VHH binders against O-glycoside alpha-1,2-mannosyltransferase homolog 6 (omh6). Designs and how they scored, part 8

Target 1, 298 residues: O-glycoside alpha-1,2-mannosyltransferase homolog 6 (omh6), of Schizosaccharomyces pombe (q9p4x2)
Amino acid sequence: MYFLILFSSNAELGEVLRTMRSVEDRFNKRFHYPWTFYGMDEFTEYFMSTTSTIASGHCEYGTKGITYTNHLQFILTISYLVHWDLSQVKPLVENNRLYQQRADALAQENLSYVYSPLFHSFQDWVVRSLLYHPQLEYDYVWRIEPGLKLVCEEKKDIFSTFKDSDIVFTNHVCERKHSGIYAMEEAIEEYKILNTQGDFSNIWVYSNNYTYCKYWPFNEILSLKQIRHNQTYTNLINYLLGSGGTYYHRWTESDILSAAFGVLRARANHMESVGFFLNDDVHYCPETIPYTGRCACL

## First folded at step 1 (VHH)

Design f02 (framework vhh_7ocj_1)
Fold by ESMFold2-Fast, scan of step 1:
Structure f02 (fold): chain B 298 residues (1-298), chain A 123 residues (1-123)
Amino acid sequence: as target 1 above (298 residues)
Amino acid sequence: QVQLVESGGGLVQAGGSLRLSCAASGFTFSSYAMGWYRQAPGKQRELVAAITWGGSTRYGDFVKGRFTISRGNAKNTVYLQMNSLSVEDTAVYYCAASLRYGPSWTPEAYDYWGQGTQVTVSS
């Protein structure tokens, strides 16, 4: 099964509705794929009724993911915890000298949100939701960011076009390495030393001494089967999340998922026909025939 | 249609240099990892060099320090500069393109292949 997913909040309803209208108009009105909305807090009846009115498929609503501390405990003894509760995060950040020292260092490297426990918790929660949320049972998910607008008519079923792909993306981003990325490389090397199983030779193939590249997470299709049922992949992700690196090194969902994709031996495809804008900050317009006549890029 | 066209091969004396080019068309070149593989008579295809869409490179052990891979996204072309050639470098050289995350994967990981260009190094 295929579905569209937004990680969102009640406060973002206006952006969500704008995004849904463009996606329905350009693509989903033909295919009626379901929408899933995940929030760190419960959605209001107004949010649910308004979004359901726009959707051509059915809508599902979920809140803060249920996660477990490690895979072995999940199998042998059920061990769930709700991550969103700020009281769980306070010991990691409040009156914590390491957190403050790392935040100060990352601020000097010109990184945003380094003092935001909410930003860090959101990154952790999105990754855990993609890997473990019990309502996510579909094989493929199209992750769409609130504020995204599709600008090209898409008559083909994108999911069918890339059926054999593990990852489909519309963009990538290359950034200068910051101290947190060097910390992630060190954490992965430590994990490889402790765990002799799995082939990690392709991790960070998009990295050099100064820059690294990652898949842009705000308009992508992921195979949930591949990411959920590869124990080497899930164990590595759990190790990274358990290190507190989202808090101490400002790792984003894209940093974590992109670094680990090498373990999956995943196939990545570019959505050439999918034109988009994100709040006018980022855009991609297909320029090749046959796409030129089907896009409104101005 | 998708096409990879190699050029720049030929006959060269040991110690000489060649530059191979691979012109790509029919796909979003900037999103693909590009690789050069070679196959000598009676041997398997082996990795010569690979370059990711972000510019990171990997080389086969036998060519490290002698060969350099680079890409020109504006021209949809990948290059292989081969210096200090030896008779052991004699092979058909293939250009390959992959949407996979890691360009160091085996030949089976590549989605598109060129027809190959012959490089012959005489003693």
Scores: ipSAE 0.000, ipTM 0.128, lowest interface PAE 17.9, mean pLDDT 75

Design f03 (framework vhh_7xy4_2)
Fold by ESMFold2-Fast, scan of step 1:
Structure f03 (fold): chain B 298 residues (1-298), chain A 124 residues (1-124)
Amino acid sequence: as target 1 above (298 residues)
Amino acid sequence: QLQLVESGGGLVQPGGSLRLSCAASGFTFSSYWMAWVRQPHGKGLEYIATINSGGGSTYYSDSVKGRFTISRDNAKNTLYLQMNSLKPEDTAMYYCAKFGSSWYTPLKSEFDYKGQGTQVTVSS
């Protein structure tokens, strides 16, 4: 029913173990929720034995090798689940003028990271796994990034506290308006024109008077029931995936889900008491809970 | 302390061959996916080939598929690119690149390191 989930790799084992120790110590040793690890490659026995030793609940492991052939609605979209063949991605990367134009524009910004078909395929795979992976048939998952450390003791059962939510987030992140955000607005507007049913007037998450914001992408609880079994959400998310925006505009899993939840007015709740660090580079400290011995944000 | 050192570039005639090498140090080479990327003068980076940590899975851009072969020797911490049937359009600075440990986070999922490069020039 309720799972802690990491999309991870064998190379991340050190970060995974530190993340698990933090989450177990501050939350899960009290509740014994299971862990699920999903990777693009098979996990080693060493990865599985060391993670299972730390977990207070049971552990499950999965890979991208599972096919989604039973779900015909995605068959005509880009799929990398069984055959990671760059030939399906490279025509979009090498021959598509839009992709190259975006890559050239970003290169002029002195970015540390480069466009990568592997990165884009991973974002696509994560979203499709949340929608279709047969082992993710649970009501709720707490999605945790390897390298995350919880800095506050969490005594309440977060899953029970927010069981009526579609998404539970720790914060919003807002970006300067750029080509990717314009493309998302255009894709959503085109979807609304093609699909006249439902109330699509709420674009609050992406179109406020002053901001372009999305839910924090690294620490969140998601209702799998909402994104899998509500056809309105499934149809919009599939449309966004089918647009190729993960390849053309660097849309992440959070960009796609935030757009869908925002446009369709999801029941979003703020998990304000959860403080965290991510790889020592990114952090969130609860505003209303200063350093009290329960939070070590300093 | 993390280093990637490319070698093997040079001047070659169209139709010729070159073998590039990349010596890796300062990290557990056998745990990471690796790539070759190139940058023609005045243009952006172009993804060429990638290989998984164990060497059993390889992927190529359509522009080089059938002509280039990526491989690795984990015992020697070395990545290779065998380039055959070279064309003037293959002229670029070639970089060995290490993927981040996470393919999910925008901050960690792309190349978190690339070397100084080795120049390949294809002309008569």
Scores: ipSAE 0.000, ipTM 0.329, lowest interface PAE 10.4, mean pLDDT 69

Design f04 (framework vhh_enristomig)
Fold by ESMFold2-Fast, scan of step 1:
Structure f04 (fold): chain B 298 residues (1-298), chain A 122 residues (1-122)
Amino acid sequence: as target 1 above (298 residues)
Amino acid sequence: EVQLLESGGGEVQPGGSLRLSCAASGFTFSYYAISWYRQAPGKQREWVSTISSGGSTNYAESVKGRFTISRDNAKNTLYLQMSSLRAEDTAVYYCARGYRSPLWSGTYFDYWGQGTLVTVKP
């Protein structure tokens, strides 16, 4: 059994190295922030030696039971396929009538990830475990997806410009509402009735009867203080996850966190200076005068 | 045991057509989203297309209008019909169980095939 074949084989390391090179060249070579890697499998010596060679700061590799004692103000982290404890993240999939009925319904609504237990487990683990992991005691984390390439030179410490934000995003994504999203709206309304707080009108970036928009998680900065040490956030997130909505309604981390940030009026800021490409699929290129000459958009 | 096996690769002239197949076994094929990826020499692996359990399709911008993804659940087989082929389509094409979209990219694949080579000769 090779765990690494669960995670896109040899291409994963190549994507990681190219992403790291762009981030180091455009930003981190000036600031030396550490990289943290999480994987479902153990990292090889080759992976660790090659990534450590590229990084200007130190590298830390997630393994079951490892404790990181860093008390850093800011950290860069790559959104690699993450290590999780499956005893804590139990999918309601095998021989589950409700899961199968919901899979059939959501397939009719054109949802691509309708029957992907690994994807659902990963979404649950990120919201429930990774962002609350006791080893990660930092003020901010910059989540970077393998395959991301930064295309703008940034000489300023980007973390310092966003010290008062709960989320800093580079993009948002808009999708058609499916029945799972209506279920989330209902769950949040129920939560508000029981807890008398929040504002439904601020749920997600944008929402109507047909479309909703949420923060794109593959190049973003999150305030770990707000996520871990704000009891109101923690209670809402636990309520949403406790419903099994990640499995029954296919809620993603971005659905859950964007809705929670909206309800709780989190401070959001756009990373206007951060241009990027993700595998040529998604891109953002700053067009305003302050960024002219600092960006190479292809 | 879960297996994905690609076939149908070969050499074609520019402007030609080719159909790739991916035979799946060891799981309930109809319940999973399945994707096509490709990797050209000296380049990173690139997402090409995804088809959901319900038949919804997504395509990379570079192949929209030229490639068509489809599935036959009775045969447990995924297809990629390629037309108007260009030199830049030369790559090893991989079948993967899982999800990736142009707007909501994620690397959430648990099984990959061995690949099939497509060469577009000028």
Scores: ipSAE 0.012, ipTM 0.329, lowest interface PAE 8.5, mean pLDDT 73

Design g01 (framework vhh_7xy4_2)
Fold by ESMFold2-Fast, scan of step 1:
Structure g01 (fold): chain B 298 residues (1-298), chain A 125 residues (1-125)
Amino acid sequence: as target 1 above (298 residues)
Amino acid sequence: QLQLVESGGGLVQPGGSLRLSCAASGFTFSSYAMAWVRQPHGKGLEYIATISGSGGSTYYSDSVKGRFTISRDNAKNTLYLQMNSLKPEDTAMYYCAKEVTYESSGYTYKTFDYKGQGTQVTVSS
């Protein structure tokens, strides 16, 4: 079964509706795939009513969003829902000084590192939700970020086109290597030694001594079967999450999933026919001629 | 309008050489890092090489280091890739890319704009 998925909030409703309109117009009105919405806050009746009106398929909402009063309550609630082990992050959560010291150290490397335990909790929550959330037990999801607009008409069933892929990507992001990435490389080396499993020589999609590249998470299709029902995959991702690297090393959803895809040599394919804009900042126009539909790429 | 026009691809035998060019317009060329990336048919994008705006710093993927050389001529707004000792594995569509910075979800990301049409390199006997 195939799903369109957004990780979103009530505050993003306007962006969500604009994104849904473009996706429905350019693709989903032909195929009627369901939408799934997962948020850290419980969705309002207004959010559910307005999104369901636009969708050509049915809409599903997470069992509930997570309502939190403070950072600790949020983490405890997530741990209950997604079976998260807090042992590695408990000192960081309980010691704001340690968290701030680490944030300051990363800022000295010219990283965009906001002192926000909630932001890092969100990254961790997305990865754990993809692995464990009970309502995400599906074959494939198309991960779409609020603010995304599809700009080309897609007449093909994109899910069926890529049904044998583990990941279908639209873009890469590349960064200069920082201490957090070296820490992830070290963590994977430690994991290999402790578990004597496989060849973990490949960690990043494209990497060298200065730069690493990872899959852009805001417009991609993921095989949840590969992520959830492959124990090698789940064991590695759990090891990385358990280290607290989302807090200590600024690991994002993209960092963790791209490292796992690289290590396990996932079958990755480029979604070449899908043109898109994200908040007018990131643009992709298909270069295939003839186009597989009408495009508005300028 | 930002324009990137790649050229210089073609069919060569293993061990051969090609020089790719990218003509850039619509932005201050010397102010931006540039890259070459490639995509084999039916596969993902692979970063090949990056060069700073001044040309003073270059970085290469391990798969091409020692065989490929990236360079630029800021007076001509042109980026180059000299490819030597070509292998069948180098067969791909090659794209010229300008570094783009964007912000999403509170993070600053850097990516490359692959708006050019690309130039096909085929290494085969």
Scores: ipSAE 0.011, ipTM 0.287, lowest interface PAE 9.1, mean pLDDT 75

Design g02 (framework vhh_enristomig)
Fold by ESMFold2-Fast, scan of step 1:
Structure g02 (fold): chain B 298 residues (1-298), chain A 124 residues (1-124)
Amino acid sequence: as target 1 above (298 residues)
Amino acid sequence: EVQLLESGGGEVQPGGSLRLSCAASGFTFSSYAISWYRQAPGKQREWVSTITSGGSTNYAESVKGRFTISRDNAKNTLYLQMSSLRAEDTAVYYCATTYEIRSSGEYVYTFDYWGQGTLVTVKP
């Protein structure tokens, strides 16, 4: 099963509605896939009523708040809670002095949010939510950022077109090197030393370089089925999350997921028929449209 | 151009109170979570408190029950009401936007791009 996901807030409702209208008009009104909205705060009745009115499929709403470490823990936590309580989220960091010292170093390398435990916990939570979401019937998720606008009519089902992919991307980000990303490379090499046997070591022989690039997470499809049912992916991702690297090294959710996809040779495909823009700086208009009609690029 | 300007610092005796303000411009203030941080001379910067766009608040254990964070979206202003001040609260206080739901990418910014902050000195 397939669904659309938006990380959003009540304050962003205007952007969310505009994004939903374009996605529904260009694609989803033909397929009726469900929407899931995640936020740090509880969504208002107005947010829920207006978004559900636009959606052609059903809508689900959740809040960030509670951290979990595996699928069973997540199911047990959610089964007893209507919504996640952000006030109950605590940074999982063993050494506060080391954390602050590392944050100072990363700030000098011009990285934002290095002192924010809530930023770090959110990165961790997004990865765990994508890996261990309780909706086990969902095979694929399409992540869409508020403010994104689709500009091409998509008559063919994009999800079914890419059913054999692990990730379907629209962009890459290759940032300048910094100590946190060097720490990611070191963590991956350490994991490889500890886990050189079995299928994992065989895959690693052909893909032993960390690229320092990541998939742009604001318009992408992820195969939850492939990730969840492949212990090689889940073992590596859980190792990275368990290291505290989101706190000690300012790793983002896209850093962690992209490292796993790149290192483990994920089946990655470009979503080349999907035209979009997010802001004045990020846009893509397809030159060839094998699946759809005309695009209306601005 | 994002700009955050802190004010309200000064000298206060132990047990006293101060209210800090942070005036924001250049972005949609109401859409962002915003935090207070502090840095004592010669020590690391530490997180103090966060308020989300919806008004949910979180506090560091060292200040919980003594400090109150609030926001006024109509004035594009963030506040930190500090009470029962201790010598250990002596620091330069900074306000900064935190991630809230928007992006997981690398941003090439530091939390100190707003200028000098506001100094709070607690001494008898």
Scores: ipSAE 0.013, ipTM 0.452, lowest interface PAE 8.0, mean pLDDT 72

Design g03 (framework vhh_7ubx_2)
Fold by ESMFold2-Fast, scan of step 1:
Structure g03 (fold): chain B 298 residues (1-298), chain A 124 residues (1-124)
Amino acid sequence: as target 1 above (298 residues)
Amino acid sequence: QVQLVESGGGLVQPGGSLRLSCAASGFTFSSYAMTWVRQAPGKGPEWIATITSGGSTMRDDSTKGRFTISRDNAKNTLYLQMTSLKPEDTALYYCAKTEYVWTSGSTEIYMDVRGPGTQVTVSS
């Protein structure tokens, strides 16, 4: 099964609707893939009604809350709660000496979100949801960020370019290497020592002493089938999440997933045919624009 | 030159209310997102809320039921309405010019300039 997925909130409905209209017009009206919306809080009837009206496929809505329809769903919900423990967030940030020491150090490195527990909590929640959320039984998902707009008509099924052995299909982004990234590299070396198999040498798409490049999460296709059912991926990602690194080292979803994919030699491809804009600040236009498709880039 | 000046702080009893203001100058206020942050004694800055140039708001879950961020572009002023104040809300409150705001799920707040802050003290 193939799904389009957004992690969003009621406050972002306007951006969600604009993103959906773009994706539907340029791609999904031909393929009718379902939309899945996940939020840290429940979606309103207005959110669900308006998004369902735009979607050419079925819409599904989920939160971190408990919901089940049968015994299997109940088991999956318990598994999700074991890996998503809200009580762990509070001690990681409130009156925590390590959190404060890390915040002060990272502030000296000009990292803008060092004092945002909500942002850190969201990063943790997204990764745990991709691994364990009971409603996410999909084989493949196309993660689309609210605010994303497709600028070229894509007449081919983009999922058809994603081979069964591929784990991620996206673009790359490069950022300054802050001290939290060195901490992730060290955590992975520690994990490697405790788990003797694998060389664990290639953490990032590209890296040097000052820069690292990772898989961009806001327009990517992921094989949930491979990530969820391959214990090697699940164990490493869970180790990273369990360390509290999203809080202590400010690891983002992109940092965690990219590190795991790199270390475990995930098969990855570039999403070169898909032109997009994200909130008018990030633009990607395909190198060669197909004359048979409509593009807003030129 | 970009300048931000906060006001409206003071001593208030638990359960009370305050409205903070931030007067902005030196830039096109209506074109930028604006943020409120606070810093308690001996602690790092804590993000409270951001309002985009379009008026959409993003708020920290611990305060969103009690605090409301708003703006008046005609007056170049940012506001924070605080209700049901608790001793834990005692802090120096700053406003900040925000260059760029992602969605709530991918919040990347670029805070360029901060004001000197206004002190809020909640005590019985």
Scores: ipSAE 0.000, ipTM 0.150, lowest interface PAE 15.9, mean pLDDT 75

Design g04 (framework vhh_rezetamig_d1)
Fold by ESMFold2-Fast, scan of step 1:
Structure g04 (fold): chain B 298 residues (1-298), chain A 127 residues (1-127)
Amino acid sequence: as target 1 above (298 residues)
Amino acid sequence: QLQLQESGPGLVKPSETLSLTCTVSGGSISSSSYYWGWIRQPPGKGLEWIGHIYHSGSTYYNPSLENRVTISVDTSKNQFSLKLSSVTAADTAVYYCARETYTIEYSGSKTYYFDYRGQGTLVTVSS
């Protein structure tokens, strides 16, 4: 099945509701795809009742802690919790000196959130949830960030463009390489050597000595069934997560997933017809606007 | 207006447990929009995040400290507390309680920050 997915919290309810109204009006009221909301903490009844009222499909809610209903669900839940627990990573055990040294160095490179374990844990949790959350397995998900608004009516089923793709993306983001990104590149080279993988010449969507470009994670479609049941993806992503790099190198979800997709030559398609704004400051307007009466691109 | 105030002993002996309480006034801890946390600044060093708690009791701790840290919340008193066990001289710091939240930046990324912080309380670990 096809799901619209948000990683969110009770604190974001206002932005979530605005995003849902936009997506429902521009697309989902025609197709009734379900919404899935994932939080690091449980959602309130108020969050669940208000979001369910807006949705044209059913709503599902998940958190890192869930109740199992059968033996397989129990095993999947325990597996997911073990994969999410940062204390399982050996480099994190009693290594506050390394964390402080790395955080101080990254702060000197003008990176934000280097001293925020909430930021670090969120990045790690999103990646682990996409790979291991027991409520998701054979799904195709449209990952949407709270604050995103669709600006044009989309009458076609966007999931129809997916055909055999591992990812359908709507944008790329390019950033200056910080020392943590060089660390990820080195970790991937070490992984290739140790695992006898073929040579890969390009890790990122695009890169040079100072800049790297990655898939923008806030409006994209992912094949969870392809990614979850491909041992090569899960092995590489687990290798990266197991290093503690979200904590020690300030890696983001898009850093980890984009690097893995690039190294493994994921089947990626660009969805050029989806126009959007994020918080009224970031916008993409497609060249072809089939329904201008409900399109506000200017 | 919201105010946070730290309280607890300013001197703790090595191997004992450091215990601090944060009293929140001008607002309620029972808010689904915020996390309530502890951060510290050792002399001559930068800020170090210790952990946070949600009003439901859900906690997340700095992995470097998690074996020694317990944060609890008492919504009836509008307070939350920090216990740090087995202290050493390295735990000497100014300790702050803080309200933690996030917003979405126009770059499309979430911004995580402390919007309110106490004045801080110096805790010295010595014999």
Scores: ipSAE 0.000, ipTM 0.287, lowest interface PAE 11.7, mean pLDDT 79

Design g05 (framework vhh_7ocj_1)
Fold by ESMFold2-Fast, scan of step 1:
Order: sequence, then structure tokens, then C-alpha cells
Structure g05 (fold): chain B 298 residues (1-298), chain A 123 residues (1-123)
Amino acid sequence: as target 1 above (298 residues)
Amino acid sequence: QVQLVESGGGLVQAGGSLRLSCAASGFTFSSYAMGWYRQAPGKQRELVAAITSGGSTRYGDFVKGRFTISRGNAKNTVYLQMNSLSVEDTAVYYCAAEITVYESGRTYEYDYWGQGTQVTVSS
């Protein structure tokens, strides 16, 4: 059980500290869960000293697998960290011509990052490497975005409240389907047929022909047991990513995880007592009015 | 601290050629995609050409067959060779670096821009 601030930078220190202060004051000062920070570059002594001062638990800092000189070094780093059968880990870009063709098509749909192998490698790394580290140390991770503020006092241990959940979400995000999303839906249908699985209608939180909704990754708890020790999850992810879907279809880590959890019928629960805001546009206040100043919902 | 410095712009007659250069510093040049954009007065910036770290290229429809983008990793420089120029090519040309930064569970692209270099094609 730990908090994860994914890919914070030294430049974001102020925002990280504001987020940490709200989480510590509203919840973690009672439970002392650790914090883990991942950054593309090495964290400064000032970043580490300042964040450690605010945290009521211990802090860990990681940069493994995300800094590199070229894409080949990044592939080697992923292979080293995960200990997967190397025969199942294909080169990140096997067919550069096909990649360029697909990227051109996706650019016509006004998608960003379609020509960025680094972006695609990052999506793959999060799903197949980051969530397996630190190894076996914790069963749950609470991922929190810098800028997010908790606005309600929570005296109960949230991890105890949602024991046995596979995912505990605070929001979901809905987007227009691009051609890569239809490709993912087709790949999953093919996977179901090849593996003689039952009918899994609607892999997304919600979808219709044009729109799909997925778990919002910026305030959620994930059970690492389903990611690290569930062979069915691992087989599905390797099937999806083994075909280069992050490169050829521009799948993001939240697309992949939401779809996988839908296919596996993960036990999903809403953190309905956790009030928060992130910027001006994302705001949630629990419906039940606190008896005495528990929430500062404006 | 990323810096991009363009050079090679100027006045040229229709049918002529120019070669633009963009010197990059403050990042590992060989690892990132580079591009050239242009903007004429009253119009939006449009992609002229892009080149990936691996050397694959893409061109805007109006310059295909006339312009060539290339890179010199040893010199941290991206080039745009502009042939068979027409009056419609008159614009400010901007060098861009497509640098990917990971922030808080998201991968963001930060486009770093040069100051631009004026290309004027006379009839």
C-alpha cells in the first residue's frame, strides 16, 4: 500500500508538495503509507529532502527504465527489470514502414504523439514494467496526480475499506473512439475467440459506437495482485502489446488497463467518500453532507 | 534548457533554392524528432517536413518532391533543402523539436520552437 506520483519532475516540485500536503492532512498522517516518485531525470537532493519532510511515511525515488540514449537501450532496460521470457518480448518497432503508415493515418484523426516512439515505449513500460516494481513489496498502489487536492477528511483506512477490490476509482474519462480503439476492440474479440472465453460484452466502463469511457488514472487505487500474479492478466497484456499496439495503434496505458480490467471482470469500486479537485474542471464532493467540517467543498 | 537557432533564410526568385539550418542544444538531439513548420501572414502554422530520430521523413502535401529534410546528428543540426520555390512558399519558417516529457502519469510533448527565419520568394 503506497502512494505513487508517476513521472514527477524537479520542475513540478511545488505542485507535488501541494498535493502531498492535502493527502497527508486529509488522510495519510494517520496511516503513514509510503510515497514513491518516478521521474524521467534523476531527482535533486532538494526535491528528495523537501518531499521527505512532508511525508509521514518513507519516500522512494525511481528513474529506472525511463532514461536512455536510444530506443534499444530502453528495450534492454525493460527486459532486465521484468524477467519475462525474452521470446515474448518483441522489438519495440519491428516494421518502421508500417509504423509510419499507421502514424500518418492516426495524425489524420488529430491525435497527438503519433510519431513519438518514446511516447509509445512509455505506455508499454508502465503496463509491463513500472507496475511490477517495487517487486512484491506492496499489494496496492494509490496513484495520485500532482495538482490533485483531497478536500474531505478521511479517518478510515481506505485500503482496509476496499480490501479485495481490483480497482478503486474516483472518476472515469470519456473520449471519441479513434481507429486505434476500434483495433483494440477487434484484437480483444480475437483473443476471446482464440482462448474459448465466454461472451464479454462491453469491455469499457461505458461505450457506444463513437464514444468510450475508461478509468481516470489520476486518482485511483490498483491491486498489484491482479497485475503481478494473475497469469490471465499477464497473458492478455502480452497478447495486446506483443503485436505492437502501442506503436501501431497509439494505445495508452489507461486504454490498455481499462480494457484488460473490463475483459477480466475486475472488481471495481467507487471511492465515493474521497472528495477531490484537479484544476477547475475536475471536481467531486461526496453527496452525503459531513456532520462537522469533514469536507471543504466550497 | 532547450535552444533552437535557425539560419539560411532570405530573398530568392521563383524557381530558386534555399537551404535552412537549425542548430539544436540543451537535449540529446539524436533521440528526438525534429520538424520544420511555416506561417504566412494571417494563416496558421503548418507542417512543412518532419524527421524522426531514425531518419524517417514526412512532408506537407504542398512541398512533396520539392523539399528535403535531413539531419546531422554529429552537428546537432536539422536541415531543410528547398527547391523549385514559388511565391506561395513565402513564410516565416520555424524549427521545432518534439521533446517528450513525462509528467505525473501522463506523457506530454513539449514543442520547442526556434525564433523563425523569413523566406521571401519574388515573382
Scores: ipSAE 0.000, ipTM 0.175, lowest interface PAE 15.4, mean pLDDT 74

Design g06 (framework vhh_6qgx_2)
Fold by ESMFold2-Fast, scan of step 1:
Structure g06 (fold): chain B 298 residues (1-298), chain A 124 residues (1-124)
Amino acid sequence: as target 1 above (298 residues)
Amino acid sequence: QVQLVESGGGLVQAGGSLRLSCAASGRTFSSYAMAWFRRAPGKEREFVAAISGSGGSTFYTDSVKGRFTISRDHAKNTVSLQMNSLRPEDTAVYYCAAEYVTISSGYTETYDYWGQGTRVTVSA
């Protein structure tokens, strides 16, 4: 079972609608895969009615409360009466001197969003949702970011084409290593020491002393079968989440997932036929004859 | 599992120095981030300093930064807190704590193991 997923908000509806029109036109009008929308807050009737009008498949909408315990894990509470808010993370950030000290250090490294509990909470929430949300009983999810536009006609069923992949990526992103990334590298080395029977690889797709490269999360297919039902994946990802590194080291969802995929030798494949633009920030256009005349990149 | 035993507390005059040590027993000591917390009379526990499992990263609360130094000796399975330029306001019971993560959260409730505490009294 396959579905398209967006993590979004009511404020992003305009970008969501533009993205959906593009994905439906280029791909999903042929296959009618369902859309799932996940928000930290409840979606409005207007959001649900307008998105359902564009979709060729069924639409599902998810929201959830998160309750932390004194364990390294947290409990996902899904209820019509419970909404996620910043009170769930107050003990980790409010009047927490380690959090402030790390944020100050990362700010001096010119890293964005270091003082944003909302940003940190969102990263944590996305990863935990992919691991634990009770309604995500699908084998694969195509993660699509609001603002993404597909620019090539895709007649193949992409899900079926890559059914044996752990991750199907459209791009790599390379960034300067900040102190939080060195902390991630340290965490992974400690994990390897604890798990000597494991077969582990290098953490990043590429790295040197100053640069690291990871899978770009805003147009990718993930095997929920692997990250949810393979204890090797769940153990490593929970180990990383349990550190609080999304809060204290500004780890993003792509940092966590790319690290896990690298270390655990994930079967990674490139969606080379999928051309896209994201808000003029990132773009890719296939150049081979099979895609010429099927892409509108210029 | 890890057991922690603190030592090195005592009475010292303002401006003096003390070195606290925490001895850890357990075959996976290097897999734990270690921290020092303190509790002054009538107050809650507060974070003082933390060191990562590898010893590569250290963190301090503002009031001790530049005066206290946390260090780790993997061969001896110990964590030390060198306290310089002590002030009467540093008077507290100091606790060693271990968390099964590489980098300490600095949050009291996430720590898995705690020592019994060692008393530090700084006279005016």
Scores: ipSAE 0.000, ipTM 0.138, lowest interface PAE 18.3, mean pLDDT 76

